VHH binders against q96fz2. Designs and how they scored, part 135

Target 1, 269 residues: q96fz2
Amino acid sequence: CGRTSCHLPRDVLTRACAYQDRRGQQRLPEWRDPDKYCPSYNKSPQSNSPVLLSRLHFEKDADSSERIIAPMRWGLVPSWFKESDPSKLQFNTTNCRSDTVMEKRSFKVPLGKGRRCVVLADGFYEWQRCQGTNQRQPYFIYFPQIKTEKSGSIGAADSPENWEKVWDNWRLLTMAGIFDCWEPPEGGDVLYSYTIITVDSCKGLSDIHHRMPAILDGEEAVSKWLDFGEVSTQEALKLIHPTENITFHAVSSVVNNSRNNTPECLAPV

## First folded at step 8 (VHH)

Design C36 (framework vhh_etentamig_d1)
Fold by ESMFold2-Fast, scan of step 8:
Structure C36 (fold): chain B 269 residues (1-269), chain A 124 residues (1-124)
Amino acid sequence: as target 1 above (269 residues)
Amino acid sequence: EVQLLESGGGLVQPGGSLRLSCAASGFTFSSYAMSWVRQAPGKGPEWVSGISGSGGSTYYADSVKGRFTISRDNSKNTLYLQMNSLRAEDTAVYYCAKDQGEFSYGWEDYFDYRGQGTLVTVSS
């Protein structure tokens, strides 16, 4: 996973993240740095994406089941990184393998500190190798959506204006992530950055790509992953596995250039 | 599918030189930027150097700039790191890593495509 769509306006995204805390109270996540959220149909590493994380990471007295939503840099910069420019790392921390996460200090240390987050997206993109050609076929991959008589599936609308109705009740993709906090050696704002945990691809995706993000399917899995105050690292890691509850469709090559940011990026072909 | 095999490490005195090699297979080598990453005993990974797919652009960590030279031979699918003026602080396992490309399949953890690494020990 190296390209996502996360295009919802901030208010729609916030409502899509409605949840219940440990006491059963209905809540919306509270924003940090909302001005850094940049909606896009085509988000690449090093850009900011919204993640959910426990409020306890920011407030010592907070209930660990309460959630913050914050934009974080995609591409984990370890807390020990000594250079002044994070882009100089070039070391690919966009993804983190589930099978070796406890062997790699860049990921093991923040994981041990409970720095688990849920990465939000409309869905993600993967490029299928096409035998006998130099072409790559991109696919948009996302949760199956609840289809009602009045809300169609993606691409069912007659016009771009009608596509907004598809998104009103869109079930966001919720991917397991690990984040870290890096303090610039010369001073400045703390940088929050994340990686997406990856697993072997499920049967349904095996013809497209051999790996997939670790998807947290449902609120129980999301809650347990985020709640580092009550759920240990070893218990949380039991949530990390392939899922078959996923769907996809082929999209045009418009998505290939990360600078293209239009609905055409995820439209079926 | 992607395979990376490092070689060329060893014991060397401060001020000495070593040349590391990385044999790559399972992907179109010239289409991807490549990097060298090292991990010193008890430390996290540190990016050392990177090179574009064509070899036209090279990048170095400040700690190695002027001492190390990254290069590649796309006809042989091989990445190199020439290390000169070695210091005790350069002691580490060195890993060859495949970077993400602009129109790749997606983005992978460097460690998905690193080999076993090659140990460089700088001591008297």
Scores: ipSAE 0.000, ipTM 0.168, lowest interface PAE 12.5, mean pLDDT 82

Design C37 (framework vhh_etentamig_d1)
Fold by ESMFold2-Fast, scan of step 8:
Structure C37 (fold): chain B 269 residues (1-269), chain A 124 residues (1-124)
Amino acid sequence: as target 1 above (269 residues)
Amino acid sequence: EVQLLESGGGLVQPGGSLRLSCAASGFTFSSYAMSWVRQAPGKGPEWVSGISGSGGSTYYADSVKGRFTISRDNSKNTLYLQMNSLRAEDTAVYYCAKDQGEYTYGWEDYFDYRGQGTLVTVSS
């Protein structure tokens, strides 16, 4: 996964993340650095994206089942990175393979600290190699959406006004991530950055791409991944596997250029 | 165990060309992105180029873009780096590295999964 859409306004995104804490109380995640959230239909690595993480990361003795939502840089900068400019990082940490995550120091160290997060998106994009040509067909991949009279599917929107209503009850894609905290050696704000864990593609996506993000399907999986105070690394990693509970449609090549940030990026072709 | 064996290095004049090869074994080669990284004497490692498991996506450091071409032959479990228009600053030991994922390329995380390296010397 190397491209996502996350375009919802902050208030709509927050409501889409409503959850229950361990005691069964309904809650909304509390924002950190909300001004850094930049909605876009076409988010690439090095941009920031909203993630969910446990409140216990920020508050001693907080209930580990309570959630914070914060924008983080896509592309994990390890806490041990010694250069002053994170753009000088010699390797790309956009994704992290599930099968080697415990063997790579950039990922196993933050995992040992419980730095698990859930990366939020409307959906993600992948490019299918077309037979008989070097052209690649982009697809927008997302959770199946609840069929209702007003919301419908994204493909059922026939006007700009109807597209606006599709997003009111959109089920956000929830991807398993790992984050780390980097302190600039010359001083300045701590940088929070994340990577998305990847797995082999499910049967439904195999014709589009051979890899997919590790999707946490449902609140039980999301809560267990986030709750590092009660769920060990070993138990959390059992949640990391392919899922068949996804859908997709072909989109325009407009999405190919990450500078294009319009609804056309995810509209069905 | 993962095994990577580089070859093809040598002494070449500025402006010359070399083709590096990396024979891979011990894993499903086509399922992993691969990278070339280099280390000049007395300097830290520098990522040079990466290629996806299928070969459909390639990436290059700005210092080599337009001069180097990465490719792979999945039927032979072999990774290649075609180096053209070589410069003195390209002098380094070149390492083949197994990538962690489709869009993950790098040096630090592949230290234990890299080969022994092949020396490229560009001098007059």
Scores: ipSAE 0.000, ipTM 0.192, lowest interface PAE 11.1, mean pLDDT 83

Design C38 (framework vhh_etentamig_d1)
Fold by ESMFold2-Fast, scan of step 8:
Structure C38 (fold): chain B 269 residues (1-269), chain A 124 residues (1-124)
Amino acid sequence: as target 1 above (269 residues)
Amino acid sequence: EVQLLESGGGLVQPGGSLRLSCAASGFTFSSYAMSWVRQAPGKGPEWVSGISGSGGSTYYADSVKGRFTISRDNSKNTLYLQMNSLRAEDTAVYYCAKDQGEYRYGWEDYFDYRGQGTLVTVSS
């Protein structure tokens, strides 16, 4: 996965992440660095995206089932990185393969520290190989949505009023991520950055692309992935597998240029 | 510094075969998907083939499917393109390209660290 949409206004996004803690108490995730959240229909690596993570990462005695929402840089910068500019990292950490995640130090070390997060998106984009042309067909891929009068259809949501109806009860895509914390050698703020775990594509997506993000389907999977205080690395990794509970539609080439940030990026073509 | 060095190009007759190599340095080769991109004289770049970081998945443009085979040797940091049944329209400079990420191969405008290329001429 190398391109997402995450365009909801902060307050709408926060409500979409309502959850129950271990005691059954209804909660909203608490924001960290909310001013760094930049909604966009076309998010690329190195930009910031919102992730959920356990409150226990920030407060020593916090309930590990309580959630923080924080913008993090897409593209994991390992804690051991010694240079001053993370953009000069010698390899790309946008995604990490589920089959080698425990073999690569960049991912194994933060996993050992419980640094699991859930990456939030409206959906993600993939480019299908089109035989006989230089162009690839982009697709927007997302959870099946409950069809209601309020939700509308994406193809009909080309006006502000229709947009609001489509997104009222949108089920956000929840992808398994690993994050790390990097302290600049010469001082400055700690950089939080993440990678998205990837798995073999499901049958439904195999004609579009051979790989897909590891999607955590439902609150039970999301809770177990986040709760590093109660769920070991070994148990959490059992949640990492392809899912068939996904849908998609073709979109226009407008999405190809990451500078384009309009609803047309995800509208059906 | 990311460096890609293509080799193996040359003059070949229609129906012939050629094997291209790309020696990569300056990055963790096995962590990146790689692609071959070609550019014929007076034309824009055309994506030819892509391979995942592990080598487990390969992709081909329709124009070369069944004739070309992409492969990699991660222990040698080398990418290969085996070209069979070559046609006059395969004449181009072939470039080795590092993808922006493992799953973003064959997107021409977003390739980074393209090499200097190797010329393949298919002529009788």
Scores: ipSAE 0.000, ipTM 0.143, lowest interface PAE 16.1, mean pLDDT 83

Design C39 (framework vhh_etentamig_d1)
Fold by ESMFold2-Fast, scan of step 8:
Structure C39 (fold): chain B 269 residues (1-269), chain A 124 residues (1-124)
Amino acid sequence: as target 1 above (269 residues)
Amino acid sequence: EVQLLESGGGLVQPGGSLRLSCAASGFTFSSYAMSWVRQAPGKGPEWVSGISGSGGSTYYADSVKGRFTISRDNSKNTLYLQMNSLRAEDTAVYYCAKDQGEYSFGWEDYFDYRGQGTLVTVSS
């Protein structure tokens, strides 16, 4: 997973993340650094994307089942990184393989600190190898959506007003991530950055790509991944596996250029 | 055993073109993202470009975007870098690097799984 869409306005995104805490109380995640959220139909590594993480990471004695939503840089910068400017060597750890995650210091250390997050997206893009051509066919991949009288379907949206309705009750893709906190050696704000865990693709995606992000399908999986106060690393890693509960459609090559940021990027072709 | 063998470097004039190749063996090539990393005389290594295992996603450093094109042929276990509009600043040893994951550009693996390199000199 190297390209996503996460274009919802902040208020719509927040409502899409409604959840229930350990006590059964209905909640919305509380924002950290909301001004850093930059919606886009075409998010690449190095850009900021919203993630969910446990409130306990920020507040001592907080209920670990309560959630914060925060923009983080895509491309994990380890806490031990010694260079003064990450951009000068900018080796972004965009994804980490599930099978070697405990072998790599960049991932093992933040996992030991409970730095698990859920990466939010409308969906992600993958490029299918096409036989006999130098072109690749891009696909937009996302959770199956429930049609309502408000939202309609993405394939039926053909005008700006109809596109607004598609997103009202969109089920966001929830991907398992690991984050870390980097303190600049010369001082300044702490940088929060994340990587997306990847697994072997499911049968439904095997014709498009051989790998997929580790998708947390449903609130129980999301809650257990986030709750580092109650769920150990070993138990949380049991949630990391391929899922078949996914759908997709082909999109235009306009998405290929990461500078293109329009609804055409995810529109069916 | 992972083996990477770069070729295609040489001396070219500013504005010229070169195509680099990297022959890979010892691992399932299509399962790993690959990168090109360069090291100019007297400088540290600079990540140049990356490509996902499938070839569907490509990434470029701002310094080369629009001039360089990364590609791969998974049937031949070969990685390529097409370099156009070369500048004196592009002079460096270019290394093929196996990333630790499908899209990862992990810094800890750049020198562990890189080849011997191929020298590109851009000079009049």
Scores: ipSAE 0.000, ipTM 0.193, lowest interface PAE 13.0, mean pLDDT 83

Design C4 (framework vhh_etentamig_d1)
Fold by ESMFold2-Fast, scan of step 8:
Structure C4 (fold): chain B 269 residues (1-269), chain A 124 residues (1-124)
Amino acid sequence: as target 1 above (269 residues)
Amino acid sequence: EVQLLESGGGLVQPGGSLRLSCAASGFTFSSYAMSWVRQAPGKGPEWVSGISGSGGWTYYADSVKGRFTISRDNSKNTLYLQMNSLRAEDTAVYYCAKDQGEYSYGWEDYFDYRGQGTLVTVSS
């Protein structure tokens, strides 16, 4: 996974993340650095995206079931990185394979510190390469939504007007991530950055691409992934697997250029 | 320790055929997409072909489409490239590459490990 859409206005995004804490109290996640949130239909690595993480990462003695929402850099910079410029990191940390997370120092260390996060998106993009061709067809991939899943809505749910109306009740894609905190050697602000864990593609997506993000389907999975105070690394990793609860549609080549940031990027073709 | 050992290169006349092999060790071979990448003298690397971990999906650069066939034998940890109708411009060192396969866009442009290479010369 190397391209997402996360375009909701901050207030709409916040309400879409409503949750219950361990005591059953309804809550909204508390923002850190809200001004760094930049909505876009076309988010690439090195940009900031909103993630959910446990409040306990920021406040000693906090209830580990309470959630913070914070923008983080996509592309994990390990805490042990010794160069002054994160862009000089010699390997790509946009994604982390589920089968090697415990073997890779860059991911094993933050996992040991409980640095699990949930990466939020409207959905993600993948480019289908058909056997024997050089052309790629982009697809927008997202959780089934009430309007797009409605069996009685022949053609209506796919109209541009209907897409405009679904955002008020959009179910955000929730992807399992790992984050780390890097302190510049020469001083400066701590950099929070994340990677998206990936798994083998499910049967429904196998014709588009052979890999997919590890999707946390439902609040129970999301809460267990985030709650590093109660859920061990080994238990949390049991949540990392392919899921079939996903849908998609083809989109235009407008999305290919990451500088394009318009609704056309995710509109059905 | 990841090791990739290419073989099968050599001198061949235009229109001829060669089969390259790559013996892999040090990782779970079936879990990774694999690619063939070539580098002609004095030029940068060019991605040639890719295959998914299961072998169910194959991809080819336009320059080799219809002439080359990539395959793998996961029971033997071996990657293959069957090269037919060879042309002078196919002359290059061919590298077996361990591909993460994580990005669908940019598939041609990255690999996380490559072998020592095998030389293919297409000449009269």
Scores: ipSAE 0.024, ipTM 0.395, lowest interface PAE 5.5, mean pLDDT 85

Design C40 (framework vhh_etentamig_d1)
Fold by ESMFold2-Fast, scan of step 8:
Structure C40 (fold): chain B 269 residues (1-269), chain A 124 residues (1-124)
Amino acid sequence: as target 1 above (269 residues)
Amino acid sequence: EVQLLESGGGLVQPGGSLRLSCAASGFTFSSYAMSWVRQAPGKGPEWVSGISGSGGSTYYADSVKGRFTISRDNSKNTLYLQMNSLRAEDTAVYYCAKDQGEYSYSWEDYFDYRGQGTLVTVSS
């Protein structure tokens, strides 16, 4: 996973993240640095994306089941990185393989500190290799959406006005992530950055790509992944596996250029 | 059936040179970034170097920068590592590894389809 869509306005995104804390209290996640959230249909590594994480990471003695939503840089910069410019990091930390996460220092250390987050997206993009052509077919991949009169499924025949209505009740994709905090050696603001954990693709996606993000399907999985105060690393890692509860449709090559940021990026073709 | 076969290791004195090769089969070689990973006795794996599918981008661990050169020949499905100015701390089993994608996008996932390895010993 190296391209996502996360285009919802801040208020719509916040409502889509409504949850219950450990006491059963209905809550909305509280924002940190909301001004850094930049909605886009075509998010690439090094851009900021919204993630959910436990309030306990920021407030001593906070209830670890309460959630913060914060924009973080996609591409984990380890806390031990010694250079002044994160772009000089020699290895790519956009994704983290589930089978080697406990063997990689860049991921094992923050995971040991409970730095688990849930990466939010409308969905993600993958490029299917087309035999004999050397070209790739992009697909938009997302949770199955509830089909109702008011929030109908995206269709190729739908008008642009009708497509806006589907987002009011869109079920956001919730991907398991690991984040870290990097303090610039010469001083400056702490950089929060994340990686997306990847697993073998499910049967339904195997014809598109052999890997997929580790998707946390449902509030129980999301809650356990985030709650580092009550759920150990070993228990949390049991949530990391392929899921079949996913759907997709082919999209146009407009999405190929990460500079294109329009609804056409995820529209069915 | 993805296969990676390393060769070229051996005993060399400090300051010497070795050239490692990795023969790849079972996948479209030019479509995947490749890496060299080493494991010293009693230690965990350490990423050494990476190269994009086209060969247009190369990456090196700080410990080997200026001494090692990664390259590939896509017409022969072969990955190379030229190692110069070898040091005792370079002693390790060297593995080639297939990355997940065409670019070095998550190339640090070096256990994906790694070969049997080739031993490099640097000693007098």
Scores: ipSAE 0.000, ipTM 0.131, lowest interface PAE 16.7, mean pLDDT 83

Design C41 (framework vhh_etentamig_d1)
Fold by ESMFold2-Fast, scan of step 8:
Structure C41 (fold): chain B 269 residues (1-269), chain A 124 residues (1-124)
Amino acid sequence: as target 1 above (269 residues)
Amino acid sequence: EVQLLESGGGLVQPGGSLRLSCAASGFTFSSYAMSWVRQAPGKGPEWVSGISGSGGSTYYADSVKGRFTISRDNSKNTLYLQMNSLRAEDTAVYYCAKDQSEYSYGWEDYFDYRGQGTLVTVSS
């Protein structure tokens, strides 16, 4: 997973994240650094994306089931990194393989500190290799959606105008992430950055790409992943597996260039 | 159960000042963010200002920033809005609103409107 869409206006995004704490109280996540949220149809590594994390990471004695929403840099910068510029990190931390997460120090250490987050997106993009050509076919991959006018799922057969109407009630993709906190050695603000955990692709996506993000399907899975105060690392990792509850459609090559940031990036073709 | 009672409205000349109060009961006041929402004649509700449960963070709509000050006294379960440099366009019924959490989001959809409102008329 190396490209996502997260274009919803801040207010729509916040409402889409409504949840219940462990006592059953209805809540909305509280924002940290909301001005750093930059909606885009075409988000690449090193850009900021909104994540959910437990309030307990920021406030001593907070209820660990309460949620903060914060923009974080995509591409985990380990707390031990000693260069002054995070872009000088010599290895790719955009994704973290589920099968080696406990072997890699860059991921094992923050995971041991409970630094689990849920990465939010409209959906993600993958490029299917086409036999006998240099071309790749991009696909937009997302949770099944309900239509705004009538019951039923949004699909590839629906018009672009119908797609425009679904954003008010869009079910956000919720991906399991790990974050870390890096303090610049020369001083300055603490940098929060994340990686997306990846798993083997499900049967439905295997023809497009051999890997997929670890998707947390439903509020129970999301709550358990975030709640590091009550859910151990061992128990949380049981939530990390492929899911079949996903859909997709082919999109235009416009998405290939990460500088293109328009609705055409995810529109069905 | 939740009750919010607004007071302090009235007729004032342009450039004048008013201080609104909201007496809250039926919930743990210090645990929730509070907001002021107004509704001008013939218009929908407009969020004006918000304050966190502790009072440590305050938020304002661009239309009132620099002129209005929100504050709270958690020992008295009371929310305040100090309105300075009032303009004709500030004429509205002002409602005290309880947020769903201890932090204000500044959006009307997230509030419990329990108060009867207090009328502020700015006219000469």
Scores: ipSAE 0.000, ipTM 0.110, lowest interface PAE 19.4, mean pLDDT 83

Design C42 (framework vhh_etentamig_d1)
Fold by ESMFold2-Fast, scan of step 8:
Structure C42 (fold): chain B 269 residues (1-269), chain A 124 residues (1-124)
Amino acid sequence: as target 1 above (269 residues)
Amino acid sequence: EVQLLESGGGLVQPGGSLRLSCAASGFTFSRYAMSWVRQAPGKGPEWVSGISGSGGSTYYADSVKGRFTISRDNSKNTLYLQMNSLRAEDTAVYYCAKDQGEYSYGWEDYFDYRGQGTLVTVSS
């Protein structure tokens, strides 16, 4: 996973993240640094994206089931990184392979500290190799969406007009992430940055790409991944596996250039 | 130190077959996707085929579908490309590539490492 869409206005995004805490109380996540949230149809590594994480990371004795929503830099900068410029990190931390997460210091250390987050997106993009050409066909990949009570899910066969009406009730893609906190050696604000855990692709996506993000399908999985106060690393890692509950449609090459930020990036072709 | 060593290339007649091998070392072979990439004289590189770390998923360029088969033996740290029904246009240096494979922006495959290549010439 290396390109997402997360375009919802802040208030719509917040409502889409409504949840129930351990005591059964309905809540909305509380924002940190909301001004750093930049909605876009075409988010690349090094940009900020919203993530959910446990309130306990910020407040001693907080209920670990309560959630904060915060923009974080995509591309984990390890706490031990010694240079002054994060862009000079010599290895790519956009993704963290599930099969090596316990072997890589950059990921094992924050994971051991409970630094689990849920990365939010409308969906993500992958590029299928095109037959007989050097071009790739981009696809937008997302949870099945509820269109109306009568029609069920939104599909690729539905009209473009119907797509415009679904954003108020869009089910956000919830991807398992690991974050870390880096203090610049020369002073400045703490940088929060994340990586998306990846797994082998499911059968439904295998013709598009051989890897996929670790998707947390449903509130039970999301709650357990976030709740580092009650759920151990070993238990949380059991949630990391391919999922088949995903859909997709082909999109135009407009999305190829990460500087393009229009609804055309995810519109069906 | 990552090392990829290709072998099996040579001169064959049109319609013939060749099997390429790539011996990998310096990394946990079974955890990485692998690809074959070729470069014909005077042309840019062309991705040919890819295989997931487990070998459960395989991918092919349309120009080779039905003729080429990618496979791997994780016990031997070896990648293979079985090439059948070879054509003059298959003439190229074939490279084994360690594929990060986590994503593609549509303009580059982000291979970690490419081997030194093995020449395949298809001519009468």
Scores: ipSAE 0.016, ipTM 0.297, lowest interface PAE 6.8, mean pLDDT 85

Design C43 (framework vhh_etentamig_d1)
Fold by ESMFold2-Fast, scan of step 8:
Structure C43 (fold): chain B 269 residues (1-269), chain A 124 residues (1-124)
Amino acid sequence: as target 1 above (269 residues)
Amino acid sequence: EVQLLESGGGLVQPGGSLRLSCAASGFTFRKYAMSWVRQAPGKGPEWVSGISGSGGSTYYADSVKGRFTISRDNSKNTLYLQMNSLRAEDTAVYYCAKDQGEYSYGWEDYFDYRGQGTLVTVSS
């Protein structure tokens, strides 16, 4: 997983993240740095994406089941990185393999600090290799959506008015992530950055790509992954596995160029 | 020099209770998460429970939730495990483990140091 869509306006995205804390109280996540959120149909590594994380990371006595939403840089910069420019990091930290996560210091150390997050997206893109050619077919991959007369479907959204209806009740993709905090050696703001944990593809996606992000399917899994105050790293890692509860459709080559940021990027071909 | 000394193990009947203690020295106890790990005869190690340095967060393996309670006394540099409703499956050598940071990984290989252990036998 190296390309996502997360295009919802901030208020729509916030409402899509409504949740219940452990007391059963209905809540919306509280924003940090909301002005850094940039909606896009075509997000690549090094761009900022919204993630959910426990409020306890920011407030010493906070209830660990309460959630913050914050934009973070895609591509984890370890806290121990000593160079001035994070783009000079020699390791690719866009994704983190589930089978070796506890063997890699870049990921093991933030996990030990409880730095688990849930990466939010409309869905993600993957490129299928076509037999007998060097061309690849892009696909948009996302949770199955409940179709209503009000919300419609992507295939039925042929106009700008219809596109708004598709997104009103969109179920966001929730991917397991790890984040870290890096302090620039020459001073400046702390950089929050994340990686997406990856697993072997499920049967349904095996013809498209051999790997997939670790998807947290449902609020119970999301809550347990975020709640580092009550759920240890060992117990949280049991949530990391392939899921079959996913759907997809082919999209046009418009998505190939990460600078293209239009609804055509995820529209069915 | 980091030292951990476990005590409190013994023979107990199913349904009984035991309280394990671990005396720690050689490091700033309050700054490190602590864990209990057990190893049953012929099996690999199993993480049981963890507690953050401050004691504000506790973690439990599914096999012991609701039966075991982990706690610590930072003024005495001591870690505790209260074990209730013991089962034959809880029979193991219990080890006190110092984690590398403030929060528990719940993973055996992350521990900086493990003590000598205390045997718990649950038998009729």
Scores: ipSAE 0.000, ipTM 0.245, lowest interface PAE 15.2, mean pLDDT 85

